# Designs tried in a protein design chat: miniprotein binders against b1l550. Part 161

Target 1, 279 residues: b1l550
Amino acid sequence: MRLPEELLERARDIHSEAPSHRIKLDRVGSFGLKVPVEFKGFLLLAEADVWVSLPEGRRGVDLSRQVEAIYELSNPPKDPFSLCREAAISLLEKLNYADSSGVSIRFDAPLQDGESLKYYGVEISSIASDEIINKIRVEILGMTACPCTAELIRAYKSSEIAATHTQRSLGILEVSTKAEHPDPDKLASIIERAMSSPLRTYTKRPDEGGLVIRSLSNARLAEDVVREMIHLFLEEFGHLPEDTHILAAVRSMESVHMHDIYAERSFSLDEIRKEISSH

## First folded at step 15 (miniprotein)

Design lc41
Fold by ESMFold2-Fast, scan of step 15:
Structure lc41 (fold): chain B 279 residues (1-279), chain A 95 residues (1-95)
Amino acid sequence: as target 1 above (279 residues)
Amino acid sequence: SPEYRKLALEAFKLIREAKKLLEEGNPEEALRLLEKAFELAQRAFELAEDDPRTRMALWLMAYIRRLQAEAYKKLGDLERAKELLEEARELAEEL
């Protein structure tokens, strides 16, 4: 049986009490919540984290109000971008002691792949304080082919088709902006176009041969892929505010090594444009 | 400032309520709340003392204009919706 509600009148309000040590906490919340979202016509089960800042004079956070903030807004299921922004705002409304709030939502996004589907990783967040910062991270696998080994083999057998090792590479684009979240499908497209070739869910032998030949004809270092991702990002999203921050990265799972190769660049739009315009 | 935060949070509250009204098929009441929200966001903009607060107020104003455009679209006033989307674009370009 449930305990009598009358006990609430007698019980200490632990969360409102002074803590043992007057230390501010940056993120306190409910992590790993399962929420349904509607994404481009698909009903997906996403995983959400919600949090608020906790001032140095308060012992704890009202966790029930955090869960209420996201669940009220997720029924019926809605797009994860609106859910993320609205839930972060709702947390600040419900928890007046907090200086900031945040929500992150993670899911695997379906992407059209010929006549089938493939999936890429999406994590979005909104952090609310005196301002709202929207963040999105997209991760998708592609293929890279090594140009160094290709050149060595060409020198050895100068008249034959390029031969080199190929491997899966994980492309990563993360964008933090005061504008709306960028379209994750466009970010995934940028990553795939920067690679030697995309990966497919299903191929027949002739299609598989074509994919391999494409990759071999477009051999790229991890460093080449990151630079191309940045170039393509600037073409598509150069209109975002100048203080928009971007992380572009690739992790190449090298088929000839027991370890991976990693390349990245972090920048703001203002920084990268000044760098490119320098003589 | 405490006054800035209070105005911004109240505007956010009105935005959320107006959005719910739009989903429920009540664009007229949504517009009433959105007009109040815009006034609050504009006052927050005037009180903003640094770049982050200024940008938050501009974001709120742009978002409110987009929601007002959606409401007018539901009411069949496409000309007013177009005007509001243009205002939202101008506000967003200041971000």
Scores: ipSAE 0.000, ipTM 0.226, lowest interface PAE 15.1, mean pLDDT 83

Design lc42
Fold by ESMFold2-Fast, scan of step 15:
Structure lc42 (fold): chain B 279 residues (1-279), chain A 95 residues (1-95)
Amino acid sequence: as target 1 above (279 residues)
Amino acid sequence: SPEYLKLLLEAFKLIREAKKLLEEGNPEEALRLLEKAFELAQRAFELAEDDPRTRMALWLMAYIRRLQAEAYKKLGDLERAKELLEEARELAEEL
């Protein structure tokens, strides 16, 4: 039921009032919005958060204008990267009291896997202020095999391919840049290539055996995977602005332990190049 | 101002249409729309009364220049594409 609009003439404009405490807020907005997006020929249902900064002298944010901004740009559905960037900019246009705005969009990205599809996680954001900062986080599962146990078994039995434990490992690449969002398929590819082997949605017995043998022949510590991800990232995306920030991480769900192993490194492109050039 | 917002919204609409034309393989028509979008963004820049609005218009102008460069690249005009990318970089540096 829609209330009579003449009530608006009597109601206080609460959002424009002074707050109880004169404190600026960094992010105020609408979180968990469902938005259709078009990604590489697929129509996907994504989840979006939209926000703006709130100045110390203003009590609240016009939430309806935030929803309107992303709604107008998402109908009809478009690619999530353009939607993210355009919506962040539109928020500053619609909410002139804000110093910054942001949009995050999350979805599971399809990736061709033989005759089937597999999925990996994508989260993108664009933060607009006096500059635009684009962030992307890609997470994909792969397989790792323990080189320590492999070496012990090889020493004991003098075998070329030693038995060892394998486990699922989650690879993570996060990029923050003033340039366009990197292609998530390329980031996912980097992660999979750094692993002992990729995982498949569907395997037949011969293919399954092949993946296991590949993993055993390419045994890697979580630390090895992170270093390889960084190396491969620099080969593919070393052309990004020098102030681009990257997080590379691996969480290994160890099959012989009750706990996970985690390794990470965060860096800027200028920082890592100086480090590598010093040997 | 209401005029500033109207100009930005009109520019955004043209950019969206131009992007669709680029994806459909019609860079010539995309360039026509992008040039109109740039004029609107430039006019919005001139009407901007504060820093956030000035930055918004500058960002939009830089974005349009990058899209124009993509269109010229598709047309095989690499020299014009390079000129537009340099102009986009200069606009972005003012942010």
Scores: ipSAE 0.000, ipTM 0.107, lowest interface PAE 17.4, mean pLDDT 82

Design lc43
Fold by ESMFold2-Fast, scan of step 15:
Structure lc43 (fold): chain B 279 residues (1-279), chain A 95 residues (1-95)
Amino acid sequence: as target 1 above (279 residues)
Amino acid sequence: SPEYWKLLLEAFKLIREAKKLLEEGNPEEALRLLEKAFELAQRAFELAEDDPRTRMALWLMAYIRRLQAEAYKKLGDLERAKELLEEARELAEEL
């Protein structure tokens, strides 16, 4: 049931009123919206957050206009990158009191894995103000093998392939740029190539053995993985604007410890090129 | 292309300001901004590399024409308003 629209003529416009305290808010919006997106031939259920800045003199945001904006742009479903950018821009026009707007869209992206699929995490955002800043974060699991234990076992047993502990490691690449969002499949590929080996959704015993041997032959510290991710990123995406910011990180879920190991580096393209050139 | 998105953002910012001007009773200044917005939308259309970008630019051009029609209606120029609404309809038919 809905109340008569005649009540709107008698009701105060609460959102347009002055607030009790004249304080600006950075992000006010609708969070956790379910939206369909089309990603590389797949129709996926994504989760979206939409927000705008709220000036000190205005009590509230018209949340219904935010929801309307993203749903209008998501029907029919389109790629999440265009949806993200278009919705952020549209929100500034629809909510003219805002200085900035933003949209984040999260989904699990399918990736071809032999005869099956595996999935990795994607979060994209676009923030519109005087310019558009596009962000993407990709998270994918891989395998790492400890080189320290490998070396100790090799010394003890004199074997060419040293036994060591292996574990799942989460690789993270986050990019903030004024250019278009990087292709998440390429970011996922960079992360997997930096690991000791990728993970598979399905293996037969011979394939599983091969994966383990590959990992053992390519033992890497978390620090090694982060440095390799940065190196591979620069090879693939070094053409992005120099003020592009990157976070490269790995969280290793150590099989021999009750805790995880974490390594990260944040940098701009300008910063990292100067650093590498000085050496 | 990054230029495509910059053109869209600038067009929407001009639309935002034009809508304020329409509410404030200044349709002449609103029309000036809306015409600049339309030129930016046309440039975005020319730079569009795929169907979703092309559709967005066309939608934006149609939207701007509808806002211009509203402005001309406020100025009492009903014939110009009608012409702009027909142009908006033709642009929307491309979608």
Scores: ipSAE 0.012, ipTM 0.528, lowest interface PAE 8.0, mean pLDDT 85

Design lc44
Fold by ESMFold2-Fast, scan of step 15:
Structure lc44 (fold): chain B 279 residues (1-279), chain A 95 residues (1-95)
Amino acid sequence: as target 1 above (279 residues)
Amino acid sequence: SPEYYKLLLEAFKLIREAKKLLEEGNPEEALRLLEKAFELAQRAFELAEDDPRTRMALWLMAYIRRLQAEAYKKLGDLERAKELLEEARELAEEL
């Protein structure tokens, strides 16, 4: 059923009315929208959130205009970085009462892995106000091997390659910058190189044995992985603006414990450079 | 590049202010801001390195021309408004 359009001229414009309480809201929008994106030659189904700030004197946001903005810009599918930035900027123009706008897009990114593909998590956002702030978060699983248990077993058996427990570890890099989003493949590569070994979607028995031996020969604490991630990040992305903020973290799903081990460091490029140069 | 998106943001800010001026009955000042916005959109078009960015800049240029036509209608200059709508259509056809 569709109601007559004549009713729209007689109905109150609820969104434009004064609210019951004069309180500003930081984010009001449409969350969990399904949008197609083109990422490095792949068509992917992504999930998007769009929002704007709402001033204290306005009751509601024109949600239909938010949905129109992102769907118009996503057809035909384009890269998620351009979509994110363009939609955030467009929302400020379409919704003139807003002081800021934002868009987040989440998807699983494919990465070539021998004869198959593996996937890592990507979330990007752009927030527009007086300036544009771009954020990217990359998460990828890798393998870690415990150096403490390795050393104890080596001492016990006097072997050249010590046995130890291995586990899946989730590596996380998050970057917030006034520059363009860093390449997520490069962030994923940094995380994998910091681990004892990468994980694979598909292995045959000889390849699986090699992966395990690699991990055992390169045992690392979660703390070691975070420090290595930061070191590798600075080599690749040290050229970003000094006020760029980074979070580097590892969550190790310890195979010998009922709980996980977690290590993290947040920093700005200015802060970390001063810290490293003092040593 | 960062410069492309800075130009887009500045253009949209000018459009936002121009639309407010149109609502307040000042189409002359709105036209001044819209022409400045068009110059920024044209510079963004020149910096566009791929099809999605090129299409966005062309869409923005067409949109600004439509807003300028609305302003000229409010000034009673229907001939100038028609010329701007024709220019907007030509820009949109390049998409």
Scores: ipSAE 0.036, ipTM 0.552, lowest interface PAE 7.0, mean pLDDT 85

Design lc45
Fold by ESMFold2-Fast, scan of step 15:
Structure lc45 (fold): chain B 279 residues (1-279), chain A 95 residues (1-95)
Amino acid sequence: as target 1 above (279 residues)
Amino acid sequence: SPEYMKLLLEAFKLIREAKKLLEEGNPEEALRLLEKAFELAQRAFELAEDDPRTRMALWLMAYIRRLQAEAYKKLGDLERAKELLEEARELAEEL
């Protein structure tokens, strides 16, 4: 038995009441929602967070309205970029006491890999206030090879063949912009091209050998990979607004150490152009 | 601008409702919603501050004109349908 509807009319509106302490909250919402999305012909089950700001004079947020907003817009499934932007704007319309709203959507994106698929991580966000800010974060694994050990072995053996340790490295590109979200496949491509070699889902022995030799011949420090990612990003996305903010990072899971090596750089397009032009 | 996106979101909602009405055999009510959707899309076009936003609004306006033409065809008004398809073509040429 459901509770009688007349009880709803007689119950206090807790959310509209004054709180015990007049403190603003930045993000109040529903986190970890499962939402279907359509991405480049694939139907994927994504994870979404939705939130709004809460003013100091209001006790709570209408969480059910948040869930209704995103689910209404996700049926039928649509691309996660449009869903993210539309849901953020819808939250501000439906919850008029809020100064800002946000939506984040996370999923594993399929990428064609020969006759198989591999996957990379995507998180997109739209934050709406007096303007809309779109964020995208792409993470993909690749391979790096150590140039320092390669040089030591070459010196020791007087060999033309580079020998060194290799390891998996996680490349990260995050973009925050007032323009539309950049294409995540292009961001993933930039990361892979900056690495010593990409990783494959499946290879035959000759192809596997070629991948290893490529990695060894293209040995790169985590610092080298970050600089190359920035260079390639500027070639592909230098047209974005000057106040676009980028994070480029690499986490190298060093095969000869118990710890990881990490390198990153955050910058705006305006900042990096001035830095490069001064050199 | 949040206003730009609010206008597009409202237009998309009206388009979805109008498409359902066309499928259910109610082209007259669909036309009413589509005309409101076009007004919202045109206002979004006027608020667009960059090329991607301008193109999105133009695309939406052209799409609405094509849906209105379909509705007029269902009503037997082939002359008005032809005029709307020509408007859609002109809007699409600006993409």
Scores: ipSAE 0.000, ipTM 0.123, lowest interface PAE 17.9, mean pLDDT 81

Design lc46
Fold by ESMFold2-Fast, scan of step 15:
Structure lc46 (fold): chain B 279 residues (1-279), chain A 95 residues (1-95)
Amino acid sequence: as target 1 above (279 residues)
Amino acid sequence: SPEWRKLLLEAFKLIREAKKLLEEGNPEEALRLLEKAFELAQRAFELAEDDPRTRMALWLMAYIRRLQAEAYKKLGDLERAKELLEEARELAEEL
């Protein structure tokens, strides 16, 4: 049952009322919105969160205006980076009591894989206040091969290519910057190049054999992969502002264990350059 | 300041309208709105009293220059598009 609009004239404006306690809230918003986006020629259904800060003297946020902000900008579908940035600013325009706003957009990004496609995870956000901070997180699966077991087997039976266990490893790069969002395809490429080999959606037997041999000849610890990701990141994105923050991480789903191995490093560009230049 | 925020938000409003015009096949009108948006962003840059506000205005100016380049590409003016992308790069380097 749809209630008459005339009731709005007689109802209390709950949102504008004083709260029970004068406490500021950092994020109040609409989470899990389904939004179409255009990404590199593909129309994708993304999931979005939108939020604003709520001052201590106001009871609630006008949630309908938050949804309007992102949906107005999403029709027709546009690239998720522009949508993220523009929606964050639009939220501040529509909700003038807020001192900050944010938008996050998540989707699985298609990546060309021979004659097929594979997918990697992307989450982007823009947080607007008196400045705009752009964040991007890319996750992609790759393959790692254990160098320790490889050496043990080589010692046991001489061979140019030692057998070892291989496993899926999840590589993660997260970047927070005042500049534009880095290209997620480039971040995914950095992660894959740091691995023992990339994973494929589809392989024929000769290609599968080559992939396995490549992985075995390029055995890497999770720690090796993280260091290589950082090295490759600095080569590609060292031009970003010095206060740019990066998280590089790998979660290796060890085939010989019931548990995973995890390695990570977080840093600012200023911090890592000082560390490297000290040697 | 309220004036700085008003200029920035008005620029974003013009950008949204210009993007819609680009999608509808009217790059000439989009360029007119984008140039007005750039003037507003430039005024916001001049009124910025601290580094975060300065960076926000510079980012917006760079973004507008990239959208103008897109419009000129749609008009077939590749030389002007290249000039605008170079301006956007120079503005981004100030970040």
Scores: ipSAE 0.000, ipTM 0.298, lowest interface PAE 13.5, mean pLDDT 83

Design lc47
Fold by ESMFold2-Fast, scan of step 15:
Structure lc47 (fold): chain B 279 residues (1-279), chain A 95 residues (1-95)
Amino acid sequence: as target 1 above (279 residues)
Amino acid sequence: SPEYRKLLLEAFLLIREAKKLLEEGNPEEALRLLEKAFELAQRAFELAEDDPRTRMALWLMAYIRRLQAEAYKKLGDLERAKELLEEARELAEEL
């Protein structure tokens, strides 16, 4: 129900008032907005968060200006990277009391899988202040096969291809950089190539058998997958600024355990190059 | 490139300060900052290596021209304001 407009002229401007406590807040904003984006020829419904910093002397943020910033830039739908960067910059322009702004956009990205599609998770962010920092996180499922059990069975049975347990594993690559967002399809490809085999949306029995045999012939620990992801990342994206930060991780949903196995490494490009060259 | 992003951010900070000056009734100083902002955005446009970066720089350039037009309207120079709005339209059409 709409209240009479005359009441708005008589109401206090709550947001511009002094707060009860003079404490700065780092992130205040509108979370869970639904925004259409165009990604590699697909029109997708994404979820967006927008925020700004709030100084210690101001009680609240103008939330309507935040929503306007992203919606003005999303019509017509555009690529989520440009939307993310442009909206972060626009937020600082529209909200002059803020020291920083940020935008995150999340969606499931389609990836060609034979005659069908499979999907992987993407979250991109742009944070604007005295500089612009771009962040991207990619998550995709693959298959791993245990080399320890494989070796034990091989020794016992003297088989050329040892039986072992296989499981779904979630690979994660997160990149924070002052350069442009890396291509998420390339990040997803790195993750899949590091696994024992990729997962498929649809397989026929002979193709399914082939995938299992490939996995068994390419058995990898979660630790192996993380190291391979880092190696492949450096080959593809080693040109990024030295202060670029990366997180590489794998969560293995172990078929022989009630719990998962997790392995990760965080590093800057400068740090990892020095480490590799010292060995 | 890192230089591209630095130029865009510097332009944006100048835009924010210029808007504050326009609200405070100082369009002359706002125009000085906006002209600096436009030069930075134009340099970013020239450094842009792909379509998203080109569009972002063009968006900022068009926006700066609209703010300069507002400043000239406050100064009573309607002809200069019209010229800047037309330039903003031409820049926006490049998207």
Scores: ipSAE 0.000, ipTM 0.178, lowest interface PAE 16.0, mean pLDDT 82

Design lc48
Fold by ESMFold2-Fast, scan of step 15:
Structure lc48 (fold): chain B 279 residues (1-279), chain A 95 residues (1-95)
Amino acid sequence: as target 1 above (279 residues)
Amino acid sequence: SPEYRKLLLEAFELIREAKKLLEEGNPEEALRLLEKAFELAQRAFELAEDDPRTRMALWLMAYIRRLQAEAYKKLGDLERAKELLEEARELAEEL
């Protein structure tokens, strides 16, 4: 059943009324929307959040316009970067009382792994105001091997390839920039190359022995992985604006402990270049 | 697979046209396109090789059922609309 439009026209406009307390809200919106996206030739179901700022004099946000903004741009499915940016801009245009808008989109991105696929995590956002800030976070699992235990075993047995414990490690790169979003496949590649070895999908061609040997021959501390990620990031993306902010982190799920090891560094491109150039 | 992608893109095109027809007050023609879209999405579901592609196809099938329910509501067939919403709910629960 649909209510007569005359009733809706006579009803109070609750959203435009003064609130009980004159307090600004930073983010008000629709969270957990499911939207289709096209990424690198794949059609994927992503999860999206959309929001706007709410001024102290306005009681509520028009949530229907927020949902319309992103869904109008989602058919046909488009790349999540354009969707993110265009939806954030559209929200500010449709909701002119807002000072800022934002859109975030999360999905599992396919990555070719021999004859199969593996997936890594991607979250992107665009926050629009008098400028647009684009943010991307990539998380991918890899393998690390402990160099400390490797040295002890090598000394004990005089082996060329020291035995040590290995574990899954989660690598994280997060980039915030006024430029376009970096390519997440390149960020994922940086993370994997910084690890002792990548992980593989167990489907058609597992070679566990080769991955273990590679990891043992390339033992790295969590601290080593973070430094290598930063080095590789600067080689690939050092051209981004100097005020680009990066977080590089790794969480090692230690196989010999009940707890994890965590290492991180956040920095701007300006900051890290000055640090590296100081002798 | 290339066939999986092709089926989904064709289904999205049919959905776009069906939404225009619903806005223009032609729910009968919208239903014809939406049923074809559902068949394509169902075939894509059958071709899905992993969980992310399966979820994409299931979501699209549920979405099409919701649009068909809207069309039947516009035709005054509330019983059929309720049946389609229930089918959409069942499809969405498999996500």
Scores: ipSAE 0.415, ipTM 0.796, lowest interface PAE 3.2, mean pLDDT 86

Design lc49
Fold by ESMFold2-Fast, scan of step 15:
Structure lc49 (fold): chain B 279 residues (1-279), chain A 95 residues (1-95)
Amino acid sequence: as target 1 above (279 residues)
Amino acid sequence: SPEYRKLLLEAFKLILEAKKLLEEGNPEEALRLLEKAFELAQRAFELAEDDPRTRMALWLMAYIRRLQAEAYKKLGDLERAKELLEEARELAEEL
């Protein structure tokens, strides 16, 4: 229960005291908060982390001010991008000892899939200081088919459709920019188009057969998928500031191995353009 | 600059208050706060000492102009809303 408010007059302000060791902390905050967000007409329950930097001379952070900042801005529910940016800046105003603040919001984004919905992972963040850096990470499962095994089976059997192993692969695009967050549906679309085929929530047998044949006819290495994702990203988002940083990655859950295959590339728009133009 | 940061945070506080007023159906009061926010953001722009801080101030100025356009749209003044969206576009082009 609530203790008498008169005790506050006599209680030490622990957070404002000097710490035992004068060490700066980069991120101190409230993690795993549940917040409602409105995303493209859907009301979703998202998970949020909020944090600030803590200077070497201060013992602790006022965590109640952090929770207040995000909850005030989440009622009524709003789009997660505005919530992320606005909460990060609000944290700096409310906690004047901090040099920087951040907010991350995670949710499963609905995507229309025939008569049903499928979901992909979204994590967005905004980190505020004398500047704002906006980050978005999109993860979506797709299917890949091995071209190496396909070629071996084709050589062994003189067949029009080569047999090969297929597996679920997780495609990842992460963007860090001083511009607004890119549209996650467009990032998810880029990932799916780079795969051998997309995955479905529900298929009837004839549709499932078609999906498998599509995957086998469009066999791709994890390395191929990453390169195609980068190519498609540049076509869609090449207008972002030159210092925008991108991570493109694929984790292939190999059906013939006890382990996964992983391929990635990190780059800024400036460096990738120079690399491509050198050819 | 500590002064630069203070101006940006003050401007942003006014933006949050104005957004609440827009949601509550008070666009007139929202416009008053947004104009004050724009003045503060413009002063921060003038104090910006490097490219990231300049971009941040420009982004905030463009955002304020977009919110003012929304307020004028709610007031039925579509001509002023259009003018403010054009100003926001011009500010964003400097990013």
Scores: ipSAE 0.000, ipTM 0.378, lowest interface PAE 10.3, mean pLDDT 83

Design lc5
Fold by ESMFold2-Fast, scan of step 15:
Structure lc5 (fold): chain B 279 residues (1-279), chain A 95 residues (1-95)
Amino acid sequence: as target 1 above (279 residues)
Amino acid sequence: SPEYRKLLLEAFKLIREAKKLLEEGNPEEALRLLEKAFELAQRAFELAEWDPRTRMALWLMAYIRRLQAEAYKKLGDLERAKELLEEARELAEEL
């Protein structure tokens, strides 16, 4: 049942009213929206959050205008980077009482892997105020192998390839910058190259054996992986503005422990360059 | 200013279209759209009410110049690409 528009003349404008308490809110919005995006030739269903700041003198946000901001820009589907930036700016245009706006878009990104596809996690954000800050987080699984146990077994067995425990490890790279979003495929590649070996969606037994042997021959601690990720990131993306902030992390789901091992480093490009150049 | 925000949104739309053209191997058409986007960003800069808003327009102008440099690299015009990267650096100096 559609109510008559004449009722709008009698209804209070709740959103424009003074609130019970004059307190500013940082993020008010619509979370968990489903939006189509076009990513590198793939049409994907993504999940989006949209929000704005709310001033202390206003009771509520017009949620319909938030949804309009992202859905107008989602038809036809476009790349999630442009959608994120444009929707954030559109929110400020549509909701003129807001000091800032933000958009986050999450999806699983396909990577070509031989004759199959594998997937990694992507979250892209843009926060708009008097400036635009772009953020991207990439998560991909790889394999690590323990070098300590490998060395002990090699000594015991006098073997060229030592047995050791292997486990899935989650690599994480997060970049916050005033420049455009870095290419997530390149971030995923950095993570995989830092691991003992990448993981695959589909393997036949000979390929599976080769992947395990590769991992065993390239055993790395979680700490080794984080340092290598940072090194590879600087080679690929060291040209970004010096105030660019990066988080590099690895969570190793240790097969010989009841708990995970975690290693992390946060830094700005300016900070890390000064650190590296000081020896 | 609603005009300021509309100019920024229109510039981003042109940038998105230009990036697609660069991926499709049409850097000439991409450059045409990027120059229009630069003009819009420049107009937004002129309409900026205060320093923080001015910085957003400057960032966008620098970003467009970097994209134009990439287009000229694809065309093999390294001298023009260098000039555009220098313009982007000069714009970033005002941030």
Scores: ipSAE 0.000, ipTM 0.205, lowest interface PAE 13.1, mean pLDDT 82

